# Ledger of designs, part 33: VHH binders against Tyrosine-protein phosphatase non-receptor type 20 (PTPN20)

Target 1, 254 residues: Tyrosine-protein phosphatase non-receptor type 20 (PTPN20), of Homo sapiens (Human) (q4jdl3r159to412)
Amino acid sequence: IMQEFMALELKNLPGEFNSGNQPSNREKNRYRDILPYDSTRVPLGKSKDYINASYIRIVNCGEEYFYIATQGPLLSTIDDFWQMVLENNSNVIAMITREIEGGIIKCYHYWPISLKKPLELKHFRVFLENYQILQYFIIRMFQVVEKSTGTSHSVKQLQFTKWPDHGTPASADSFIKYIRYARKSHLTGPMVVHCSAGIGRTGVFLCVDVVFCAIVKNCSFNIMDIVAQMREQRSGMVQTKEQYHFCYDIVLEV
Short names: E, the ipSAE of ESMFold2; O, the ipSAE of OpenDDE; V2, 0.75 times the mean of E and O plus 0.25 times the DockQ between their complexes.

## First folded at step 24 (VHH; framework vhh_7nfr_2)

Design N2 (from M4 with A100V; at its last look DockQ between E and O 0.91; V2 from the best seeds 0.78)
Fold by OpenDDE, look of step 24:
Order: structure tokens, then sequence, then C-alpha cells
Structure N2 (fold): chain B 254 residues (1-254), chain A 124 residues (1-124)
């Protein structure tokens, strides 16, 4: 397993990060060293504006799984984030981070604080219709209105709240339930998956989701191949050896 | 059919105590994990506590840890929640909820059955 991980690190494909490195876009990146490839970045609008997000397509057993991996929104990029979600007709957001971890802001609130008051953005109005706090994750139901057209979109957010700052979840079962719930909730567009940087926990989510889908369909899978596909499309996916090991461990739990 | 009936709610002063009960019927009670979930006015539902089928394992939300105790009597088909050191923020309708038996192949929902709830009001 560790040898595989090391091999994956050595095979980091050279990619271009020109869009992410443009002076005007630098402030839109949470981390300066985590950038999308130009070839897989998610363009916004007709002008193809920048957001630190990547299309991820994983093929396994003849089936393609389609995701958007992205960083946790900054205050300045919340509007861009929702634009991305709506333009791609995504109905599910998987958030695998807390807003604050270890005293550090890892993701800005991109949703309303209460059921009574919508979040007003420049181009969007986000309503929180309902939410449920469970033991290991939170379910939020949104109505997102595009102000220019008046069109409304239903979006479900699932936030996993029990991933520690260091390491992996103590309960593999809880994370499995979370992933399966997200998959069950998915209806349209690519599933939007984010943590803080959009590569570590996000990578684990994508890998394990594909694996579980394979198992359910009685298909073969290879974790190394899955992660390799991800890394070709977003650099650093499944960031640590512990995370990579966790991908194998979690499979043993099912 | 599955039936869950909560009781024991009421009005209590801050610092007071209450004991909630949930009578279960229509299913093999001892085979399922059970939870307490609460909903404050104008808010969503919040998981409070859970207990394993055997009662050997218990979990609590951070907001109630150290103050609440979940228990069950599988002979009586009853779930309990002992609430000590109650606070105003504990004011809510408390629901008994049956957790689904999870499989990789099917996760219809986290809970498949709910009671009608019992009102808990903490006020001076």
Amino acid sequence: as target 1 above (254 residues)
Amino acid sequence: QVQLQESGGGLVQPGGSLRLSCAASGFTFSSYRMSWVRQAPGEGREWVSGISSSGGSTDYADSVKGRFTIARDNVKNTLYLLMDSLKSDDTAVYYCAKEVRWTLYDLPDYFDSWGQGTQVTVSS
C-alpha cells in the first residue's frame, strides 16, 4: 500500500496551472500551492472565469463517475461557488470539513445561518429550507435562486463533521454511511465535493465512493488506478499516506 | 406497525431534571439502535443521543454530553433519556427515533420511525 502511494507521487503528471497563477486569480485560491489544471478546471460563465475547482471523471468497470473537486469557498468566492453549482446542475454538495479546525478557518459559510433569513449574494439568493444534524454529518436543504432569471434550484448539502484535524475518521462505518447517503441523494450533474483544499479528504471521498459503487454492482476495482485517474485531473488527490491507507482499510469494513 | 410513544416531558426550571421514556412496539426492539432527536422552535432536528441494540454502547451530542444519559430496557421495550442540569437551550420537542439497519447496498434513511414527540420546556 505504501509503495503504491509512493509510486503515485512519482507519477505526478506535469500539468499547466496558468489560470490559477494569473495575478487576478491568485486571491481566489485558498492555498497557493493547490491549483487546478488548466485542462480540467471548471470554467464559470461565458467568459470562462476562474474558480479553484476541477472536473474529475473516473472510469471503473465501464462506468464513468463524474465529480467536481473544489476548495472550501472563501468569502470572496462564495458567489462563484454557487454559480459553479448551478451552471453544472449539481444537486448534491459533499462537504468534508468543518468551517473552523484547529482555530483556523477552513471554509467560509456559503449557506444561510438560519431558516428565516436567506443568504444574499450578488447573483444568487440562498434559502435554507431545512436541516438535520445527525451524529456524524449534517443534512441541509437549499433553494438557490438565480436573481437574473428567477430560476430556483434545489440543492442538498451533506457535511461530514467528524473527520479529525489529523488522521482519519475514528469510525469507518460513519464515513461509509455518509458517502452512501450522498450517493443516494445524487440526481443531477456532477457531485460537488470539497474539503478545505479539495484534494485530501475530497480525494478519499471520491475514491471510496467509486469503490462502493463497484462493490454494489459486483464490479472489480483497483484503488491505485482510481487514485491515479484523479491525480491526472487534480494534483495531489488523496494527499497523505494515511488517507491512502484509509481507502484500503474502509473497504475491509464492508 | 412500528409505534413509538414518548412521555415524561414538561416544564422545568434551569438546573432541573427530567426523565423521558419511549414505549416501542411493532418491531423487535432489542435488534435496533435507538436515538433521541430534538427540535427547537424554528430550527431543524438535532440528534441528541444514541444507544446500541444491546445497550452496551452510548453516544451523545457535545451539547448534552455529561448532562444527559441514554438507557434502554429491552425486556420492557422502552428507551429512556435522563436529562440533568437542564438549560434553556434544551427547550425542544424530543423525539424517539428508530435507526435503520445499515447495509452497503441500501441506505433508505438514517431513521425509519419516529414518535410524536414530547415537549420539554426549560424556563425560569
Scores: ipSAE 0.916, ipTM 0.965, lowest interface PAE 0.4, mean pLDDT 95
Fold by ESMFold2, look of step 24:
Structure N2 (fold): chain B 254 residues (1-254), chain A 124 residues (1-124)
Amino acid sequence: as target 1 above (254 residues)
Amino acid sequence: QVQLQESGGGLVQPGGSLRLSCAASGFTFSSYRMSWVRQAPGEGREWVSGISSSGGSTDYADSVKGRFTIARDNVKNTLYLLMDSLKSDDTAVYYCAKEVRWTLYDLPDYFDSWGQGTQVTVSS
């Protein structure tokens, strides 16, 4: 397992980060060194504007699993984030971080604070229609309205709240339930998955989701291959050897 | 048919105590993890506490930890919540909820059955 991770780390992956490195886009990145490849970045609108987000398609057993892996939104990119969700017709957002961890902002609070007041953005209005706080994750139901057209879109956000500041969750069972709930909730578009940087916990989520779908369909899978596919589409997916090992640990619990 | 009936709610002053009960029928109570969930006026539902099928493992939301105690009696098919040191923020309808037993092949719901709720009001 560890030798697999080291081999993935040593692999020379060709790719360019020109869009993310443009001076006008540098403020749109949470981390200056964690950028989407130009070839797989998610464009915004007809002008193909920049957001730190990557399309990820994972193929296993003839099935394709489609995601957007992205950083936790910044205050300045909240409108862009919702535009991305709507333009891709995504109905599920999986958030694998608390807003603040260890006193550090990991993701801006990009949704309405209460049931009473919508979030007013430049082009959108986001309503929090309902929420449920569960033991390990929070379910939020949003209605997102484009101001210019009145077009409405339903989005379910699932925030996993018990990933520890260091390492991986001790309770793999709760994270498994979270991932399967997200898959059950999926109806349209790519699943939007983010943590803080959009590569570590996000990579674990994608890998485990694909593996469990394969198990249910009685198909083979290879965790190294799945992670290799991700890394070709967003640099550094599954950030640490502990996270990589956790992908195996979760699977063995079933 | 699963039936869950809460009781024991009422009006209490801050710092006071209440004991909630939930009578369960229509399923093998001892085979399921059970929870208390509350809903304050104008808010979403909030998980409060959960207890394993045997009663050997309990957990609590941070907002109630150290003040509330969950228990179950598998002979009487009854779930309990002892609420101590009550605060105004604890005002809510409290529900007894049956957690879903899930497998990888059955896409999970978190809860599949709810009681009608019992009102707890903490006011001076």
Scores: ipSAE 0.560, ipTM 0.838, lowest interface PAE 1.8, mean pLDDT 90
ESMFold2 (binder alone), look of step 24: mean pLDDT 82; pTM 0.823

Design N3 (from M4 with R101S; at its last fold request DockQ between E and O 0.93; V2 from the best seeds 0.87)
Fold by ESMFold2, fold request of step 25:
Structure N3 (fold): chain B 254 residues (1-254), chain A 124 residues (1-124)
Amino acid sequence: as target 1 above (254 residues)
Amino acid sequence: QVQLQESGGGLVQPGGSLRLSCAASGFTFSSYRMSWVRQAPGEGREWVSGISSSGGSTDYADSVKGRFTIARDNVKNTLYLLMDSLKSDDTAVYYCAKEASWTLYDLPDYFDSWGQGTQVTVSS
């Protein structure tokens, strides 16, 4: 497993980060060195504005799994984040971080604070219709109303709240449940998945989701190949050897 | 037919104590994890505490750690929640909930059975 991870680290991947490195876009990045490739970045609107987010398409056994891997939104990028979700018709957001971990801000609170008061965006309003706080994750149901047409869009957010500050979860069972409920919730568009930087825990989620889909369909899979595909589309997906090993640990439990 | 019946709720002053009970029937109680879940008026449902099928492992929401104790009696098929040092924020309907069994192929609702709930009101 270590040898596979080291081989992935040694690959020379082509790609440029010109959009993320533009001076006007640097404030839109949570981490200066964690950037989407120009070729796979998610554009905003007709002008193809910048957001730190990448399309990820993973192919396994003739099936294609479509995601957006993105950083945890900044205060200055909340409007952009919701625009991205709606323009791509995504109905699921998987959030794999708490807002603050170890005293460090990992993600800004980008959704309506309460059931009573919507979040006002430029072109949309976001209502929190319901929520359920479970042992290991929180499910939030949003309705997003497009101001120009009055149409509504349903978005479900599942926030995993028990990833430890260091390492990976000790109990794989809770994270397995989380991934399966997120997949069960999917109806339209790419699944939007984020942690803080959008490459570590996000990479683990994508890998394991594809593997579980393959198992359910009685189809083969290769974790190294899945991670290699991800890394071609967003640099550094699955950040650490511990995270890579955890992908195997989860799969072996099933 | 699974049946869960809560009792023991009521009106208490801040700092007071209550003991909730949940009588279970219609399933093998000792085979399932059980939880207490609460819902305040105008809010979503909040998991409060859970206990393993044997009773050997317990867990609590941060908001109640050190104040609440979950327990079960697998002979009497009864789930308990001992609530001490109650605060006004603890005012809610408290539900006994049975955690569903699941597989990769069969993913039911997180809790597949609920009681009717018992009201806990903490006020001066």
Scores: ipSAE 0.772, ipTM 0.910, lowest interface PAE 0.8, mean pLDDT 91
Fold by OpenDDE, look of step 24:
Structure N3 (fold): chain B 254 residues (1-254), chain A 124 residues (1-124)
Amino acid sequence: as target 1 above (254 residues)
Amino acid sequence: QVQLQESGGGLVQPGGSLRLSCAASGFTFSSYRMSWVRQAPGEGREWVSGISSSGGSTDYADSVKGRFTIARDNVKNTLYLLMDSLKSDDTAVYYCAKEASWTLYDLPDYFDSWGQGTQVTVSS
């Protein structure tokens, strides 16, 4: 397993990060060293504006799994984030981070804080229709309205709340349930998955989701191959050896 | 038919205590994890506490940890919630909930059965 992980690090494909390195786009990146490839970045609108997000397509057993991997929104990029969600017709957001971890802001609150008051953005209005706080994750239902057109979009957010800042979840079972609920909830567009940087926990989520789908369909899978595909499309996916090992461990739990 | 019936709610002063009960029928009670979930006015549902099928493992929301105790009697098919040091913020309808049995192949709801709930009001 560790040898595989090391091999994956060596296979980091040279990619171009021109868009993310543009002076005007630098402030839109949470981390300076985590950028999307130009070839897989998610363009916004007709002008193809920038957001730190990548399309991820994983092929396994003849089936393609489609995701958007992205960083946790900054205050200045919340509007861009929702634009991305709506333009891609995504109905599920998987959030695998808390807003604050270890005293550091990891993700800005991009949703309303109450059921009564919507989040007012420049181009969007986000309503929290309902929410359920469970033992290991939170379910939020949003109605997102595009102000220019009046078009409304229903979006479900699932936030896993029990992934420690360092390491892996204490309960593999809880994370399995979380991933399966996300898959169950998915109806349209690519599933939007984010943590803080959009590569570590996000990578684990994508990998494990594909693996579980494969198992359910009685298909073979190769974790190294899955992660390799991800890394070709977003640099650094499955960030740490512990996370990589966790991908194997969690399979043993099912 | 699965039935869950909560009781024991009421009005209590801050710092007071209550014991909630949930009578279960229509299923093998001892085979399922059970939880308490509450809903305050104008808010969503919030998981409060959970207990394993055998009762050997318990967990609590941070907001109630150290104050609430979940227990079960599998012979009596009853779930309990002992609530001590109650606060105004604990005011809610409290629901007994049966956790769904899941496998990788099934995608059930997290809770497949609910009681009608019992009102808990903490007020001076």
Scores: ipSAE 0.927, ipTM 0.970, lowest interface PAE 0.4, mean pLDDT 95
ESMFold2, look of step 24: ipSAE 0.709; ipTM 0.891
ESMFold2 (binder alone), look of step 24: mean pLDDT 82; pTM 0.825
ESMFold2, fold request of step 25: ipSAE 0.766, 0.756; ipTM 0.910, 0.905
ESMFold2 (binder alone), fold request of step 25: mean pLDDT 82, 82, 81; pTM 0.823, 0.826, 0.822
OpenDDE, fold request of step 25: ipSAE 0.919, 0.921, 0.922; ipTM 0.964, 0.965, 0.966

Design N4 (from M4 with R101S D109E; at its last fold request DockQ between E and O 0.96; V2 from the best seeds 0.87)
Fold by ESMFold2, fold request of step 25:
Structure N4 (fold): chain B 254 residues (1-254), chain A 124 residues (1-124)
Amino acid sequence: as target 1 above (254 residues)
Amino acid sequence: QVQLQESGGGLVQPGGSLRLSCAASGFTFSSYRMSWVRQAPGEGREWVSGISSSGGSTDYADSVKGRFTIARDNVKNTLYLLMDSLKSDDTAVYYCAKEASWTLYDLPEYFDSWGQGTQVTVSS
């Protein structure tokens, strides 16, 4: 397992980060050194404006799994985040972080605070229609209304709240349930998945989701191959040896 | 027919105590994990506490940890919630909920059965 991770770390992948490195886009990145490749970045609108987000397509057994891996939104990028979700017709957001962990802001609160008051964006209004706080994740149902047309779009967010400050979850069972409910919720567009930087916990989620889909379909899978595919499309996916090992640990539990 | 019937709610002053009960029938109570879930007026549902089928493992939401105690009696098919040091923020309808069994191939709703709830009101 360690040898596989080291091999993945040593591979030199071609790709450039020119859009994320432009001075005008520098403040749109939560971490200056964690950027999307130019070739796979998610464009915003007709001008193909910048957001720190990457399309990821993972192929296994002839099936394609489509995701957007992105950083936790900044206060200044909340409007862009929702624009991305709607332009890609995504109906599921998987959030694998609390807003604040260990006193550090990991992701800004980009959704409506209460059932009573919608979040007002430039072009959209986001209503929180319902929520359920469960033992280890929160499910939120949003209705997003485009102001110019009055058309609406349903989005379900699943926020995993029990990832420890350090390391990986001790109980794989809770994270397995979370991933499977997120997948069960998927109807349209790429699944939007984020943590703080959009590469560590996000990478684990994508890998395990593909593996469980393969198991359900009685198909083979290779974790190293899955992680290699995602790293070609967003640099550094699955950040640590502990996270890589956790992908194997989860699979062995089932 | 699965039936869950909560009781023991009422009006209490801040700092007070209540004991909730949930009578279970129509299923093998001892085979399932059980939870208490609450819903304050105008809010969504909030998981409060859970207990394993045997009663050997318990867990609590941060908002109630150290103040609430979940217990079960598998002979009487009854789930309990002992609530101490009650606060105005604990005002809600409290539901007894049965956790669904799941597999990779079949994910039913997280809770497949609920009681009608019992009202807890902490005076302010």
Scores: ipSAE 0.769, ipTM 0.909, lowest interface PAE 0.9, mean pLDDT 91
Fold by OpenDDE, look of step 24:
Structure N4 (fold): chain B 254 residues (1-254), chain A 124 residues (1-124)
Amino acid sequence: as target 1 above (254 residues)
Amino acid sequence: QVQLQESGGGLVQPGGSLRLSCAASGFTFSSYRMSWVRQAPGEGREWVSGISSSGGSTDYADSVKGRFTIARDNVKNTLYLLMDSLKSDDTAVYYCAKEASWTLYDLPEYFDSWGQGTQVTVSS
């Protein structure tokens, strides 16, 4: 397993990061060293504006799994984030981070804090219709309205709340349930998955989701191959050796 | 059919205590994990506490940890919630909830059965 991980690190494909490195786009990146490839970045609108997000397509057993991996929104990029969600007709957001971890802001609050008051953005209005706080994750139901057209979108957000700052979840079972619930909830568009940087926990989520789907369909899978596919599309997916090891460990739990 | 019936709610002063009960029927009670979930006015539902099928493992929300105790009697098919040091913020309808039997192959709801709830009001 460790040898595989090391091999994956050596295979980091050369990619171009021109869009993310443009002076006007630098402030839209949470981390300077985590950028989308130009070839897989998610363009916004007709002008193909920039957001630190990547399309991820994983093929396993003849089936394609489609995701958007992205960083946790900044205050200045919340509007862009929702634009991305709506333009891609995504109905599920998987958030695998807390807003604050270890005293550091990891993700800005991009949803309403109350059922009574919507979040007003420049181009969107976000309503919180309902929410449920569970033992290991939170379910939020949103109605998102595009102000220019009046078009409304129903979006479900699932936030995993029990991933520690360092390491992996203490309960593999809890994370399995979380991933499966997200898959159950998915109806349209690519599933939007984010943590803080959009590569570590996000990568684990994508890998394990594909693996579970494969198992359910009685298909073979190869974790190294899955992660390799991800890394070709977003640099650094499954960020640490512990995370990579966790991908194998979690399979043993099912 | 699955039936869950909560009791024991009421009005209590801050710092007071209550014991909630949930009578279960219509299923093999001892085979399922059970939880308490509460809903304050104008808010969503919030998981409070959970207990394993055998009762050997318990967990609590951070907001109630150290104050609440979940227990079960599998012979009596009853779930309990002992609530000590109650606060105004604990005011809510409390629900007994049956956790779904989970497998990788099934995608059930997290909770597949709910009681009608019992009102807990903490006020001076």
Scores: ipSAE 0.925, ipTM 0.969, lowest interface PAE 0.4, mean pLDDT 95
ESMFold2, look of step 24: ipSAE 0.760; ipTM 0.911
ESMFold2 (binder alone), look of step 24: mean pLDDT 82; pTM 0.827
ESMFold2, fold request of step 25: ipSAE 0.763, 0.760; ipTM 0.908, 0.906
ESMFold2 (binder alone), fold request of step 25: mean pLDDT 82, 82, 82; pTM 0.823, 0.826, 0.825
OpenDDE, fold request of step 25: ipSAE 0.918, 0.918, 0.915; ipTM 0.963, 0.964, 0.962

Design N5 (from M4 with A100V D109E; at its last look DockQ between E and O 0.89; V2 from the best seeds 0.78)
Fold by ESMFold2, look of step 24:
Structure N5 (fold): chain B 254 residues (1-254), chain A 124 residues (1-124)
Amino acid sequence: as target 1 above (254 residues)
Amino acid sequence: QVQLQESGGGLVQPGGSLRLSCAASGFTFSSYRMSWVRQAPGEGREWVSGISSSGGSTDYADSVKGRFTIARDNVKNTLYLLMDSLKSDDTAVYYCAKEVRWTLYDLPEYFDSWGQGTQVTVSS
């Protein structure tokens, strides 16, 4: 497993980061050195404006799994984030971080704070219709209304709240339940998956989701191949050897 | 038919204590994890505490750690919540809930059965 991870780390992947490195876009990145490739970045609107987000398509056993891997939104990118979700017709957001971890802001609170007051954005109104706080994750149901048309969109956000400050969860069971609930919830568009940077925990989520879909269909899978595919489309997916090992550990629990 | 019936709620002053009970029937109580979940007026449901089928493992929401204690009696088929050092923001309807086991192949809701709830009101 370690030698597989080292081989992935040593692979020379061609790709450019010109959009993310533009001076006008630098403030839109949570981490200056974690950027989407130009070729796979998610464009916003007709002008193809910038957001730190990447399309990821994983092929396994003739099936295609479509995701958007993205950073945790910044205060200045909340409008862009919701625009991305709606333009891609995504109905599921998987958030694999708390807003603050170890005293450090990992992701801005980009949704309505309460059931009583919607989040007012430039082009949208986001209503929190309901939520459930569970032992390991929070389920939030949003209704997003486009101001110009009155058209509404349902989005379910699932926030995993028990990823430890260091390493990976000691128990795979809670994360398995989380991933499977997210997959059960999926109806349209790519799943939008983020943590803080959108590469570490996000990469683990994507890998394990594909593997479990393969198991349900009685199909083969190769974790190294899945991670390699992800890394071609967003640099550094599955950030550490511990995270890579955890992908294997989760599968063994099944 | 699964039935869960909560009791023991009431009005209490800040700093006070209450003991909630949940009588369970219609299933093998000792085979399932059980939880307490609360809902304040106009809010969503919040998991408060959970306990393993044997009672050997417990966990608590951060908002109640050190103040609440979950327990079960598998002979009497009863779940308990001991609530100490109550605060005004503990005001809610408290529900007894039965956890469903997750599988890759059959993925129902997280909790499949709920009681009717018991009101806890903390006010001066």
Scores: ipSAE 0.587, ipTM 0.849, lowest interface PAE 1.5, mean pLDDT 90
Fold by OpenDDE, look of step 24:
Structure N5 (fold): chain B 254 residues (1-254), chain A 124 residues (1-124)
Amino acid sequence: as target 1 above (254 residues)
Amino acid sequence: QVQLQESGGGLVQPGGSLRLSCAASGFTFSSYRMSWVRQAPGEGREWVSGISSSGGSTDYADSVKGRFTIARDNVKNTLYLLMDSLKSDDTAVYYCAKEVRWTLYDLPEYFDSWGQGTQVTVSS
């Protein structure tokens, strides 16, 4: 397993990060060393504006799985984030981080705090229709309205809340349930998956989701191959050796 | 059919105690994890506590940890929640919920059955 991980690091394909490195876009990146490839970045609108997000397509057993991997929104990129969600007709957001971890802001609050008051953004209004706090994750139902057109979009957010700052979840079972719930909830567009940087926990989610789908369909899978595909499309996917090991461990639980 | 019936709710002063009960029928009670979930007015539902099928393992939300105790009697098909040191913020309808026995293949909900709930009001 560790040898595989090391091999994957060596296979990091040279990619271009020109868009993410533009002076005007630098402030839109949470981490200056975590950037989307130009070839797989998610363009916004007709002008192809910048957001730190990547299309991820994983092929396994003849089936393609389609995701958007992205960083946790900054205050200044919340509008961009929702624009991305709407433009791609995504109905599910998987959030695998808390807003604050270890005293550090990992993701800005991009949803309403209460059922009573919508989040007013420049281009969007986000309503919290309902939410359910479970032991390991939170379910939020949103109605997102584009102000210019009046178009409304139903979006479900699933936030995993028990991934520690260091390491991997103590309960593999809880994370399995979380992933399967997200898959069950998915209807349209690419599933939007984010943590803080959009590569570590996000990568684990994508990998394990594909594996579970493969198992359910009685298809073969290769974790190294899946992660390799991801890294070709977003640098650093499955960021640490512990995370990579966790991908194998969690599969053994099913 | 699965039936869950909560009881024991009421009005209590801050610092007071209540014991909730949930009578279960229509399924093999001892084979399933059970939870308490509450919903305050104008809010969503919040998981409060869970207990394993055997009763050997219990979990609590941070907001109630140290104050609430979940228990079960599998012979009586009853789930309990002992609530001590009650606070105003504990005011809610409390529901007994049956957890789904999760499998990779079913893509189930987290809970498949709920009671009607019992009102708990903590007020001076």
Scores: ipSAE 0.896, ipTM 0.955, lowest interface PAE 0.4, mean pLDDT 94
ESMFold2 (binder alone), look of step 24: mean pLDDT 82; pTM 0.821

